# Designs tried in a protein design chat: VH-VL binders against q9vpl3. Part 356

Target 1, 224 residues: q9vpl3
Amino acid sequence: RGKINIQRPKAPHYERARVVAVTQPKYPELPKAKSCFKTRAERTQQQQENPYNEIIAREVRNWLDHSRLVAFFHLSSITADDIFRVRVQLHKQNLHLKSYGSKIIEQAVKNTRYEAIVPLFHSNHCIVFSPDPEKTAALLRIVRRVPQMVLLGGIVEETMLSRNQLVAYAQMPGLHAVQAQLVQTLSQAPGHLIQQLQAHQNSFVQVLDVHAKNQMNEETPKST

## First folded at step 11 (VH-VL)

Design db79 (framework fv_anetumab)
Fold by ESMFold2-Fast, scan of step 11:
Structure db79 (fold): chain C 224 residues (1-224), chain A 121 residues (1-121), chain B 111 residues (1-111)
Amino acid sequence: as target 1 above (224 residues)
Amino acid sequence: QVELVQSGAEVKKPGESLKISCKGSGYSFTDYWIGWVRQAPGKGLEWMGIIWPEDSYTRYSPSFQGQVTISADKSISTAYLQWSSLKASDTAMYYCARDEGIYESYYFDYWGQGTLVTVSS
Amino acid sequence: DIALTQPASVSGSPGQSITISCTGTSSDVGGDNYVSWYQQHPGKAPKLMIYEVSNRPSGVSNRFSGSKSGNTASLTISGLQAEDEADYYCSSYTSSGTPYVFGGGTKLTVL
């Protein structure tokens, strides 16, 4: 409800019916069928320009601008109760778990240095934001409790990091200068980083699948 | 500074229940996992399971799943290992240890002194 | 059985260098930097010597070093001393069954 206005204007409806009649001549092979592409483009543009999505996209940009730590996760099926428990634990450490639709993420990062992250959000996902990058170790220790959340990578001090680079950052001593130097050293080109992040996601999904299958086998009662 | 203090040695008969403890001090107890490791007499180390003290989320080794219960009381910074019905094969030294590992890296940086559990009739 | 393979014993003389191996699979030792090493003196709790293949905790002598090649991790002790005589255990994360496993242990004798 409310996701799409189903009520159509009267005049444009008449104009569309007239256009269809003109674009479907006796010879259907005529390239005038391209008008259908315009209709699809108009629908896509109307959905893209949804004012509500733009408001949420601005919220996402605000989180990105004011967070020195951003971590990206693939999210498997998880109970609302489990999500709530994790969210509470993270909040105590000034870590804010958020979930946004892929379209909103795309709108938020379009024409920014972070546009390369969009493919990570085509699957089920969540993001953790924090103004304090020293909380990365706390974040990753808490997330070990949530097998449904698989780390893909993140952004620290405006620098995109792969899963392994973010883990390495978390393991550094609590000296801000040392951590900043590490972030600078670990920085990568966005294309290369996304490939690494996707490879880690695929590897972790495989590891999680194998682990889940092993866990099921181990938990299966002996039925001899 | 960081210290894990375990409860004293126990001598029990098969079928009895037992709950041993591991008290952490000198650090934020809810910020680290606590693991339990078993060592049978003259044998090597066996990982039993871990607990996240903040919400008592547990993961067990398949060998110990259903045989023991790991729990924690964060208000007194104490983790527990419990048996509902002891067997002679439960005779071992039991260690608790703080897990300093990040994400998929598991390692125990501080260990309790151990609790010897002897189960005999 | 034991997921990680270690030699049952190793020996050396004071001042020598010795190496203890720990062999697993591509899903544990051969994977990422998952390997840690523990020292245990008789009647005492284990002590962390190496974590994440090659890192030393504060207070551990630089005579202890860790490395890996393929599915085999190694703990090397240089300048061997009498107090190094102990049991040494490797451990690793694994995705195949138990998420954390120990090796069988290696008894180091300083002759």
Scores: ipSAE 0.552, ipTM 0.770, lowest interface PAE 1.7, mean pLDDT 80

Design db8 (framework fv_anetumab)
Fold by ESMFold2-Fast, scan of step 11:
Structure db8 (fold): chain C 224 residues (1-224), chain A 121 residues (1-121), chain B 111 residues (1-111)
Amino acid sequence: as target 1 above (224 residues)
Amino acid sequence: QVELVQSGAEVKKPGESLKISCKGSGYSFTDHWIGWVRQAPGKGLEWMGIIWPEDSYTRYSPSFQGQVTISADKSISTAYLQWSSLKASDTAMYYCARDEGIYESYYFDYWGQGTLVTVSS
Amino acid sequence: DIALTQPASVSGSPGQSITISCTGTSSDVGGDNYVSWYQQHPGKAPKLMIYEVSNRPSGVSNRFSGSKSGNTASLTISGLQAEDEADYYCSSYTSSSTPYVFGGGTKLTVL
């Protein structure tokens, strides 16, 4: 009750256009004879201090603050058409699929209680946000059709859950919030949770690789 | 009331094509996977495959990959199982069932009544 | 071919308890809560009795219970009744290439 209306998501194109307009590069005069090359460290520093990254990091923090369900996935190669179809299906269930760079995620969660999730995002990833934690079961049924998306874990009602804990939460009828709290209290070490999430990611990446190779090998040319 | 209603019994000759149906009602058809299960006379249950009706994405058991086609028409809440060329060994009871499982958990909570397919000369 | 291992038959008397086993590997039965159990009476469609190892759907008698230890899942039926005479099948998730498998089935005879 009396909640601020933060349920108006903007189209990605609109937000990107606005950000581009604000951060559009200037065309400076030609510099004097000087080295135009930057060291790796200087380039890394400039990337971390990019104003564009801070704007998007703020967007990520807003999603985290106003979503009661956040699910993290590893995402392997997928076509734009296929991911679009999945995004549409998720949106019908008030589930919002987003992709952000690892440095943007790091900036968004730095000095917050969610800082421990950063290692999960060092490879290709995507995140699903929703204000409705009861949609966890619907989310997980839809992603079964996307072998490229591998569940790593999530956050429900500000509680970090491993892959198995999030699946267990989805399976609990009518006790979602209470069950999430119970599951969270059984996992006292954040490092242990991260180890579980990383172990599951590695196992599923191997399974997906085998599955993809098996599917490619099952393609036999029709003869005559 | 959730219900899956399958088409009637079929008697066919080897080499003929066949398409059987499974119509779902009483729930959101596109929010659940539909599976097909085969049972040869006097034998056990064999999982054939499963379909996501929203976009007709399918997964097959390796034993049935290339042997049969699973499809769906979400506009009429109906899933299909079809053969291009039947064999005598296709004689069996065929069940459709709704999958209530989540992520890697598969289980079928509602089943159709079954379609008996007899293939003989 | 690749199926979970169940005894072909078990028997009991009315009022007794019986247990049906379902043995797989560490990647299916032993991996997580992937096991379900189905009851099938002659000439009828299967009915879900247990899902995710130990959960009962609405309308299934509490005389039916499920458990597992290591790579073996068990369906226990207490207070046997004549109507329990049926074939029982276990099933489990196993891999992304063959995600669902059934056991060979067990014929329960109530003597």
Scores: ipSAE 0.630, ipTM 0.803, lowest interface PAE 1.3, mean pLDDT 80

Design db80 (framework fv_anetumab)
Fold by ESMFold2-Fast, scan of step 11:
Structure db80 (fold): chain C 224 residues (1-224), chain A 121 residues (1-121), chain B 111 residues (1-111)
Amino acid sequence: as target 1 above (224 residues)
Amino acid sequence: QVELVQSGAEVKKPGESLKISCKGSGYSFTDYWIGWVRQAPGKGLEWMGIIWPEDSYTRYSPSFQGQVTISADKSISTAYLQWSSLKASDTAMYYCARDEGIYESYYFDYWGQGTLVTVSS
Amino acid sequence: DIALTQPASVSGSPGQSITISCTGTSSDVGGDNYVSWYQQHPGKAPKLMIYEVSNRPSGVSNRFSGSKSGNTASLTISGLQAEDEADYYCSSYTSSWTPYVFGGGTKLTVL
C-alpha cells in the first residue's frame, strides 16, 4: 500500500483506474512555490541519466565518515604533471587528494552537518582526506609549494574549521589532547567558515585597491 | 636531535665559483623547507631564499634572484647555496635554517652553525 | 628593500622589564600572526624565541613574551638577566613576492 499512497495515482485497483482514465482532468502539477522541487518523474529521469553520481556521492560520504582530517581547496588552472607531483608528495604523508564535481559533493553532504560547505564547491576545487589529523601541518607545508591551491577550510574530528582555525590547529602537532581541545574551542562560532571566506576576499580587494592607488601616486577621494 | 651542519669556512678570490652545503639530520629532510640567511660583517640578518627539498622548488628574495643558486639533494639530506662568480661584497656569514612555518607563516626553528665566506684579492 | 623598523638599541638593568618594537605594514606585521623573533649572541647562530606573534618554542623562558597591536609587534623580556644581552631580530611573512623579511635588529645592553 505504501507505494500507491506516495506515487501519482497508478491504477491501484481496476475500478479507480477506469474512472481516472476516462474522466481525470489536467490537475495543476503543484502550486508555483512547490514546483521548485523536482517531481518524482524528474528525479527518476535524472537518476537514469546520471546513476553514476549516487555511487560516487556514496564514496565521498565514506571518505568524509572515515577521515579525521578533510581539507578544502580552491584550485586554479594547474598542469597534469604539477598536480600529479603534488598528489605523490601528499600520498607519502597518508594524505589523499581527490577531485569531485560540485553536484556530487552537494549530493554527498546533503542532509548532513556538513551541508554548509556546499557554496565552497561552486567553483573549481579539490579535497584532501586523511585518517591522521596530525598530518595537517605536513599538508599545509606541502601546499605552500602550490600557489594554485588556496585553502578554504576543513573538517577535523568532525568539526568544521575556517582557514585560520585549521592553520591554528596545525600549530600544535605534538599534543593530541591539546589539539582536540583547541578544535572544540575554535568551533564555537556558528557560520564562521563562510564569514572567514568573505573576510579573505575583502582583504584581497583592499590590497588591490591600495596597489592601484600607489601606482597612480594618488588616493581617490572618500565619500562620507 | 634535529641538527643542521654546514660546510667549513671558505676564503676565495673575486671571480671564483663556490658551493657551500647544509646537511640536515634527526628529521625527515623532505618534509621541511630550508632557507638561507646572509649576515654581512657587523650587519643584520638578510633572507636570501628558500627551497622545498622534495622537488627542489625555490623562492628567492628579489635582492638575490639571479645572484645565487639554491639547490638540494634529498638522497643525502643536503641543501646548497652556490655562486658562479664571487664578488668582494659576498663576504659574509651564511646560515641555513629549517622553516617550521605553517601555510602563510614562515619562521626558522633550527639553524646551522654558519659558514663564513671571505672574498678578497 | 622591504624592511621592518626596530630601534637600534635598548638597555635595562637586571630584574627590570624591557620591550622591543617591530613596525611594518598591514600586509606583513598587521597580517595573520606572521611575526617571529630571534635572539643572536655575538659569534653565534640566531635562536628562535617567539613565533606567530606570541608562541614560545619549547626551551624558551616564559620571561619572553610577544604581542601585536595593529602594525607594531612587541617582544617583552621580564626579569632581565645578563645572558639576555644580545641582538634581537623581528621577522614577518609578507603578502608580496618576498615571503620572509627581517627587521634591522635591536642591540639589548644589560647594564
Scores: ipSAE 0.444, ipTM 0.688, lowest interface PAE 1.9, mean pLDDT 79

Design db81 (framework fv_anetumab)
Fold by ESMFold2-Fast, scan of step 11:
Structure db81 (fold): chain C 224 residues (1-224), chain A 121 residues (1-121), chain B 111 residues (1-111)
Amino acid sequence: as target 1 above (224 residues)
Amino acid sequence: QVELVQSGAEVKKPGESLKISCKGSGYSFTDYWIGWVRQAPGKGLEWMGIIWPEDSYTRYSPSFQGQVTISADKSISTAYLQWSSLKASDTAMYYCARDEGIYESYYFDYWGQGTLVTVSS
Amino acid sequence: DIALTQPASVSGSPGQSITISCTGTSSDVGGDNYVSWYQQHPGKAPKLMIYEVSNRPSGVSNRFSGSKSGNTASLTISGLQAEDEADYYCSSYTSSSYPYVFGGGTKLTVL
C-alpha cells in the first residue's frame, strides 16, 4: 500500500507537526571525515603536519593513473608469509598488491571521480593494481585461495564496478571490444555503485558477526 | 583445444602404493585449478580435493584428508593423485577436472576420461 | 556431513518438460551464484550443463535451463528427448571448510 497521495498531499495538523519536528531523525554526514569533531582548520593543519601522507597519496594517484584494473578488498588477519606468497603469485601476472591507510586513500582520491569509494576502506583493506584489465580473471582465481581477502569491487577502464559486476567482467576474457562495451553497460552512477559495494561489505560484516556469535556460543555445527 | 588425459586403469593389492596422473593440454596449466572426483561402482560423484598448480596449494574434502595426496608438476602440465597404502574400499573410477570457476563460483568445465582403480586381494 | 539433496529419479515422456531439484543450505545453494549441474551418460565422464545457477556453456542445448529460489536450485529440461536420459548431479561452492559439495544424483528416465 502507498501512504502518500501525490495528487493531494496534506500537511500534518499543528500538534502532529510539532511531534514530527522534535522526533525527526537527522542523517549523519556520509564520510567519516566530515563527521569529525575537529574544526575545519584543525583538520587542515593535521593533514599538513604529516608530509609523509602526501608523498604516499601521490604514489597512490600514480598507481590509479597508470592502472586500467584496480580491485579493492577487505583484509582479515593474515600472516606475513601468506601475504608474501600471494604478492609473489600476483606479481607474476603483472598484478601489484598494495596496502595503504584509509587516510592516505582518502587524500589520494579527494577531488577525483573516485572520491565516493572512501567509505569502503573504514577497516583493514588492500588494493591490487594492474595496467592489464585482461588479468582480472587471473587475479580473482588467485585470490579465491586467500579466504582473508574479500572482494569489495573495482575499477576497470576508469569505470567503477561492484563485486558481482567485476566477477561478470572477468568471465568474458579475450573479447576486448565487447568487454569495453560490457563495462559501460554494467557500470552505474557512483552513488548507485557505492550502495551496491557497501551492500556487499555489509553482507560480509554480517557473516563475520554471525561467525563471532557462533564462536562465543559453544553450539558448533557438525562439519563432516 | 582443451584436453585432460588421464593414466590407464590400475589393478592393485591392498597395502600397495599408487600414483595416477592427469595431463592438461591446450591451455595455460598454471592458470586453472585441477580437481579430483571419485565415483565408487554404482554410486554418485564425491569431490576429493583441488590443487593450484603454480605453487601446489591444495584443499581436501574432510573425507579424503590424510587418505590421499594431490600434487602437480607444472613443467609437464600434469596433476597427480597418490595413495601410500591402498584399501579395497578405494576401488572406484577417479576423474580429474579443470575448475573454471573464478571467485566464489566453482565448477568443472573439462573432465578427464577417468582412471579405473581396482583393489583386490 | 554436508550434502545436497536431489530426488533419486525423475521420469518424463518425449516433448515434456521436467524439473530436477537440488536443496542445500544458506551457505551453499542459498548463498550466491554457486550452483552447477552435470550430465553423466553410462560409462562416460560428467559433462557441465549449467554453471553459476543459470549460465549455459557453449554447445549445451537451450532446452536446459537453471534457476533457484531460496535454498533450492532447479534444472529444467524442456522438449525432453531420448538422448537426455542420464544421471544428473548438482554441485555447489560452500562457504564452509571445503569448496565443493555434490548432490546424490538423479536418474532421468525418458519413457
Scores: ipSAE 0.273, ipTM 0.609, lowest interface PAE 2.9, mean pLDDT 79

Design db82 (framework fv_anetumab)
Fold by ESMFold2-Fast, scan of step 11:
Structure db82 (fold): chain C 224 residues (1-224), chain A 121 residues (1-121), chain B 111 residues (1-111)
Amino acid sequence: as target 1 above (224 residues)
Amino acid sequence: QVELVQSGAEVKKPGESLKISCKGSGYSFTDYWIGWVRQAPGKGLEWMGIIWPEDSYTRYSPSFQGQVTISADKSISTAYLQWSSLKASDTAMYYCARDEGIYESYYFDYWGQGTLVTVSS
Amino acid sequence: DIALTQPASVSGSPGQSITISCTGTSSDVGGDNYVSWYQQHPGKAPKLMIYEVSNRPSGVSNRFSGSKSGNTASLTISGLQAEDEADYYCSSYTSSSLPYVFGGGTKLTVL
């Protein structure tokens, strides 16, 4: 009974409809056309941002600001069990293995002195953070167990170092003064660091290609 | 002070099993790789394999893969090298050594005194 | 299998300087700071003398120095003493499957 009348959406009372019409501004309200005139750069910038990513980017920046040692790695396919064992080993040395998406890292380092590291993260990667730069040697000794992790470079005492420079830093005896002097001596412009780090990535890819070809040649002997 | 102490000399017959030991002291045993190096009588040094004592992860030389087993017991800071069936060609001095190397630099900073293994019929 | 090339023997007189060479390829000796040197007296364990091409461990005399040029690494011993008479082995990383490859060894005789 009367149920067909309650199935229809209630139209606004005529007094309310009139009030809404009278209170509407003389000029168009919320002109959708204007939002379509955002510049291409502005639209691209907005599309790159995500509220979730901003929260995690703040976490990444916090790690960067409070870590005296940061190491960057390319990460090849690795099992969950293997990476877990590595994470446990590193944690015992106050070394914290983290993985973040490329967009999150880009957002975290944008407009900072570390912006140059962004190209390192266009492929699979992970980062190790520590408040203790004395642990660099321990880190690199543990990572020798993990052929899937390839060192790209790092940051020690807020100084960006290439792979070779970070290894050189780690090779110094446990003499704080000597290590601090080395870090200062090895400091480089960010662009040069990125070129060295990308070159190492390319060398790694070439090594993998050669290795794969050698394995295929061994498995598939020529009939001739 | 860092030292590696190996088990005593062994004289065995072909076909016998053998397990020799290498005990580390004066450092954190689980923070360094332990390698095994062989030296046949009058010959040079030959790497056999290494172990990460914390989880017993091993890597072997292709020449020794399947010929020997490397293991470790971190509770007693001891690494082991083991044969299931010895051959006369296994006659050699066997050294354990601690690897201090960093990343792609591999070198042994401290060596055990060696264990002489003689296999003869 | 793979080995680094060393001279079988070298000789010198007390107070003289001598050099022992270790030759590999561009991917091992010539690659990065992969080269180490070990001293072995008869019946004794090897002792690390040089690591990462040119670094000396604590307790090794400054008479021992390491260097590298291209695919050849060199161990130089200055002010030769009778106690330096020993076998010397170089070692280098070559690949992930062979992270330790030793040279054939060089017998140093101090005449």
Scores: ipSAE 0.471, ipTM 0.720, lowest interface PAE 2.0, mean pLDDT 80

Design db83 (framework fv_anetumab)
Fold by ESMFold2-Fast, scan of step 11:
Structure db83 (fold): chain C 224 residues (1-224), chain A 121 residues (1-121), chain B 111 residues (1-111)
Amino acid sequence: as target 1 above (224 residues)
Amino acid sequence: QVELVQSGAEVKKPGESLKISCKGSGYSFTDYWIGWVRQAPGKGLEWMGIIWPEDSYTRYSPSFQGQVTISADKSISTAYLQWSSLKASDTAMYYCARDEGIYESYYFDYWGQGTLVTVSS
Amino acid sequence: DIALTQPASVSGSPGQSITISCTGTSSDVGGDNYVSWYQQHPGKAPKLMIYEVSNRPSGVSNRFSGSKSGNTASLTISGLQAEDEADYYCSSYTSSSTFYVFGGGTKLTVL
């Protein structure tokens, strides 16, 4: 009960609707906040707001609230079969790989302390969640075989960490108290962390540009 | 407890095929990479390639790509290195090693005892 | 050709300190914490001595230490002992098409 049938929108019943569909523009005009009077197109677009996005945004907030480990990745082109294999390997370690659209992540973190991470998700991305921060080493060992997933940084025990700080955390002895102290020592102001994460992303983009010419000469990994 | 045991020494003629093995024990075989390293007589170490045993994902050194095949059988915790046609220049000690690196680092924490391959007419 | 540059030999007397250098590029040694060091005695397999520039595995003497400055990594052995006489190899992950490289090796002689 209360199910939303987003996948099956109803088309207009009349024959005229078929003619109108051919002549109508594919994309309606976006509404503007400064108008006290909204055009018909602007009102229609607001009425077409997808409520499914809010449901998924709440799911993302739930993952953020209940995960002591959150890792952010840039995701290059990867087949559904390959990402599924990675998801299965991660799940065995209580690591949950999730992929959400940038708009959904923005809605999820808006008005939260995590709002600063939104710029990281303007490119193709995925996130790994876990209730167990001791699994950071297992996560990184699995993901390093996946060249399409590039570590950007993460959140451990509610503390934002850069790529290098998260790797350093993973290298520490398995004593939880020692790792918690390390997180405290490695942490920086959120604004500075975002700059560090973005700098790593920019460096990666530069590496990709350099390697574009050598793609045919690079060793292709055997995938069975 | 962690141990890598390699197959015994081989003496072959040029043009013959060969497959040598490396069996891991005392750890979860599919949770670690296995690398192969070559050492020609009196020379240094050369990295040949690496395999992820869980799905047999491999990566080769450009010098060895197309010259050797690395494979693994996770049901018996064994990795393999094979040649379709041996050359005299393939005479060397071959080591397998377990990689414990995290993310972008790769380093070999346990090594097999080595397999000596001699190729001569 | 050798991917990482090491001196062919180094020597020292018992109780002294020696340092072995390993020079690469910004894509390997000069990048992140990519460098590891291996000890090889004649007729034996290599043994990991240092990983990720400066970390020691369990069971490796604290006389062995690693460091890095720019594109050059260094292995330092303090309180030199006769048993330290061996070949030492540096290695690095590389972000280039090669993926992993070794240095040419350094023969340490304890006088």
Scores: ipSAE 0.271, ipTM 0.603, lowest interface PAE 2.8, mean pLDDT 79

Design db84 (framework fv_anetumab)
Fold by ESMFold2-Fast, scan of step 11:
Structure db84 (fold): chain C 224 residues (1-224), chain A 121 residues (1-121), chain B 111 residues (1-111)
Amino acid sequence: as target 1 above (224 residues)
Amino acid sequence: QVELVQSGAEVKKPGESLKISCKGSGYSFTDYWIGWVRQAPGKGLEWMGIIWPEDSYTRYSPSFQGQVTISADKSISTAYLQWSSLKASDTAMYYCARDEGIYESYYFDYWGQGTLVTVSS
Amino acid sequence: DIALTQPASVSGSPGQSITISCTGTSSDVGGDNYVSWYQQHPGKAPKLMIYEVSNRPSGVSNRFSGSKSGNTASLTISGLQAEDEADYYCSSYTSSSTHYVFGGGTKLTVL
């Protein structure tokens, strides 16, 4: 209007002044980086010594140490919205759904009694923690709604259980003493347990594939 | 104590709409699947479908897909079975039942008393 | 859904044992622990008698037992009593179709 902005005094002359802004050395060429290459040892050391990973690994160790129920799941492709709804429902039962990178899990359980679980986390995974082992039945009933979550096994009262053993534990009539007795009769070598958990994972993934194809062959659901 | 209480008997004419109910009590309603099972006069049990009350996710038997609607209102711990247009062939006893099944096991541990639906002109 | 195969009727005398069979496929009865059994008295709702092939709920007599071999599950009632006279239904989940299926039902008569 009556005021002229001095940062653009030639605004009306804009198109004639610098039509295209033709050629400018806008950025310098990327510097040669050969002399700045880190050695393989330096890169490996920096990755392994990441302070952030240690902080999260300590969080994982705290969850493992303070949870009387830990359940391990393979996680297939699932939307953020769907997993959030599952997390909310589990939280109402004092069940805490967590996802951690395999490196963080390995760092957290290294040199502990739980080191044998590391192979379970080389694929997509999630873990449910709870201080209340009575909630195992509620957990497994809820995850039936979520075909993307496939039970691999768990830890109850510091005892590693295969999928079938965890399901058997969940089926006890709610008497903690009876459930504890079942856990006590289930002795497992960690190596053998991991093999059983992986076999169940592969078997159930195959069942899910067949199920998904059968779902597609069924008539589309109609609601009116 | 766990209990499922169903709505009372219904007598309807063909073409009418109907919605019957099943109210759960004595347990956390949103933590269990609710199924509907039909029994035609003098016939056996037929599974119709199930619902997960927390988000109203449903699965139907192929025989009943598109024939009925299953819904739930978790605020009042009630599941519903609904017809938009009844047929004489819908005459049956209808049961709701709670699915106690844990993970890969599926079974109904508590059953409602049943709702008799009679459709005649 | 396709029903599981049960005999239409079975009969026994008080004190005897009887067995009711339930035949399906490898994806239902022959799969994991998918089989349940229900008792239904005339005019009453079904009652769970056996779940996961062989487990009894609290309150169910130990005279009732379940088993399976291959694609056939069996409900055995020992020490048969007059109050056992009822219709019995087997049920299974089907892993291939994620549906529940029921057997056609067996009428047990106690003579």
Scores: ipSAE 0.274, ipTM 0.604, lowest interface PAE 2.7, mean pLDDT 79

Design db85 (framework fv_anetumab)
Fold by ESMFold2-Fast, scan of step 11:
Structure db85 (fold): chain C 224 residues (1-224), chain A 121 residues (1-121), chain B 111 residues (1-111)
Amino acid sequence: as target 1 above (224 residues)
Amino acid sequence: QVELVQSGAEVKKPGESLKISCKGSGYSFTDYWIGWVRQAPGKGLEWMGIIWPEDSYTRYSPSFQGQVTISADKSISTAYLQWSSLKASDTAMYYCARDEGIYESYYFDYWGQGTLVTVSS
Amino acid sequence: DIALTQPASVSGSPGQSITISCTGTSSDVGGDNYVSWYQQHPGKAPKLMIYEVSNRPSGVSNRFSGSKSGNTASLTISGLQAEDEADYYCSSYTSSSTVYVFGGGTKLTVL
């Protein structure tokens, strides 16, 4: 039998493997699944003081405390299935994609040096956490395939970096001393860095609005 | 450590089909783009296209769109370049190369040894 | 997009320095750090010499350096040696058409 033409093994096999990988975790981690379920149960209870927000804010603080790499992205229109596929691919590299509401982010970073990041979360966003800053290059290579995720900046070794600075850091894998020097140097200009992050976000909002409109026009074309 | 090994030389007649291969080893195959570059005898390098092996997403040079098909089988860490019907003008050396580009930089850091394709009657 | 412009040939003597230019547009060479340089000896695959305008991969001699000014990138080879005799290609990515483009190549002769 003609295996390639008849079976189309790459396209059908690839599609099926992708669906299975996205919808079914290979290693059942019940503690993590139960943690998410417990949070939702608390929200259902609707107890006083909104314990849901408290718990998630603490989760965000734990991610920040245990992550040497934190990357911030603007997230344009993307299906739940597509973002889940990205999350799975990132997880293979010990990169953890999370989304949190702006109020929760504000509560999590209040009274920390990272309080300045709050304005980045006024629009649709997501955050990638990792304990391993050497994974910055892998993160950015994967995200290059996902046009809906637009890099805004990040935090490496507790130092805030703009988009261009984070990219520069990623381009120096295996040069630990040079990377450390770059991070150290950047820590000396916090005001300028924050302004660059906010200005870049505003530029991306405009670009993403155009992209979203173009994507909508492409999916539902209206003759010119 | 990192190595790209291409299939052997091919001698074909016009109208025949052909599929050449490029096997990656020494790295995580699905984490890097693979590009194909053509070099006609005595001529320069010409980019044909690239593939993201994790999901077989492809992009082609306008000159090669519809003329060749790039594919990959991640289970065996192999990328492919194929023609449904060869022409004498397809006679060239074909290289595969790994793209180490990060975010908004693009470059080929490792190259295969090349596959010589000769198409003559 | 059209190929990047390189001189067809360049020559130098052992121990001298030479520079090879690569001229493009604002969307490729003149844009972000997209420029790379490749060395090709007759009958061999290309080898990456410079990436992102001025960076050298591990194992590439420090005699090779890259730079850029506007829409023109330059590869400079100092202390020329006979083994440097090869074809050199510049390359850039263009964001406008999401394609890679190569220069026409420069044959370096060491006299």
Scores: ipSAE 0.279, ipTM 0.597, lowest interface PAE 2.8, mean pLDDT 78

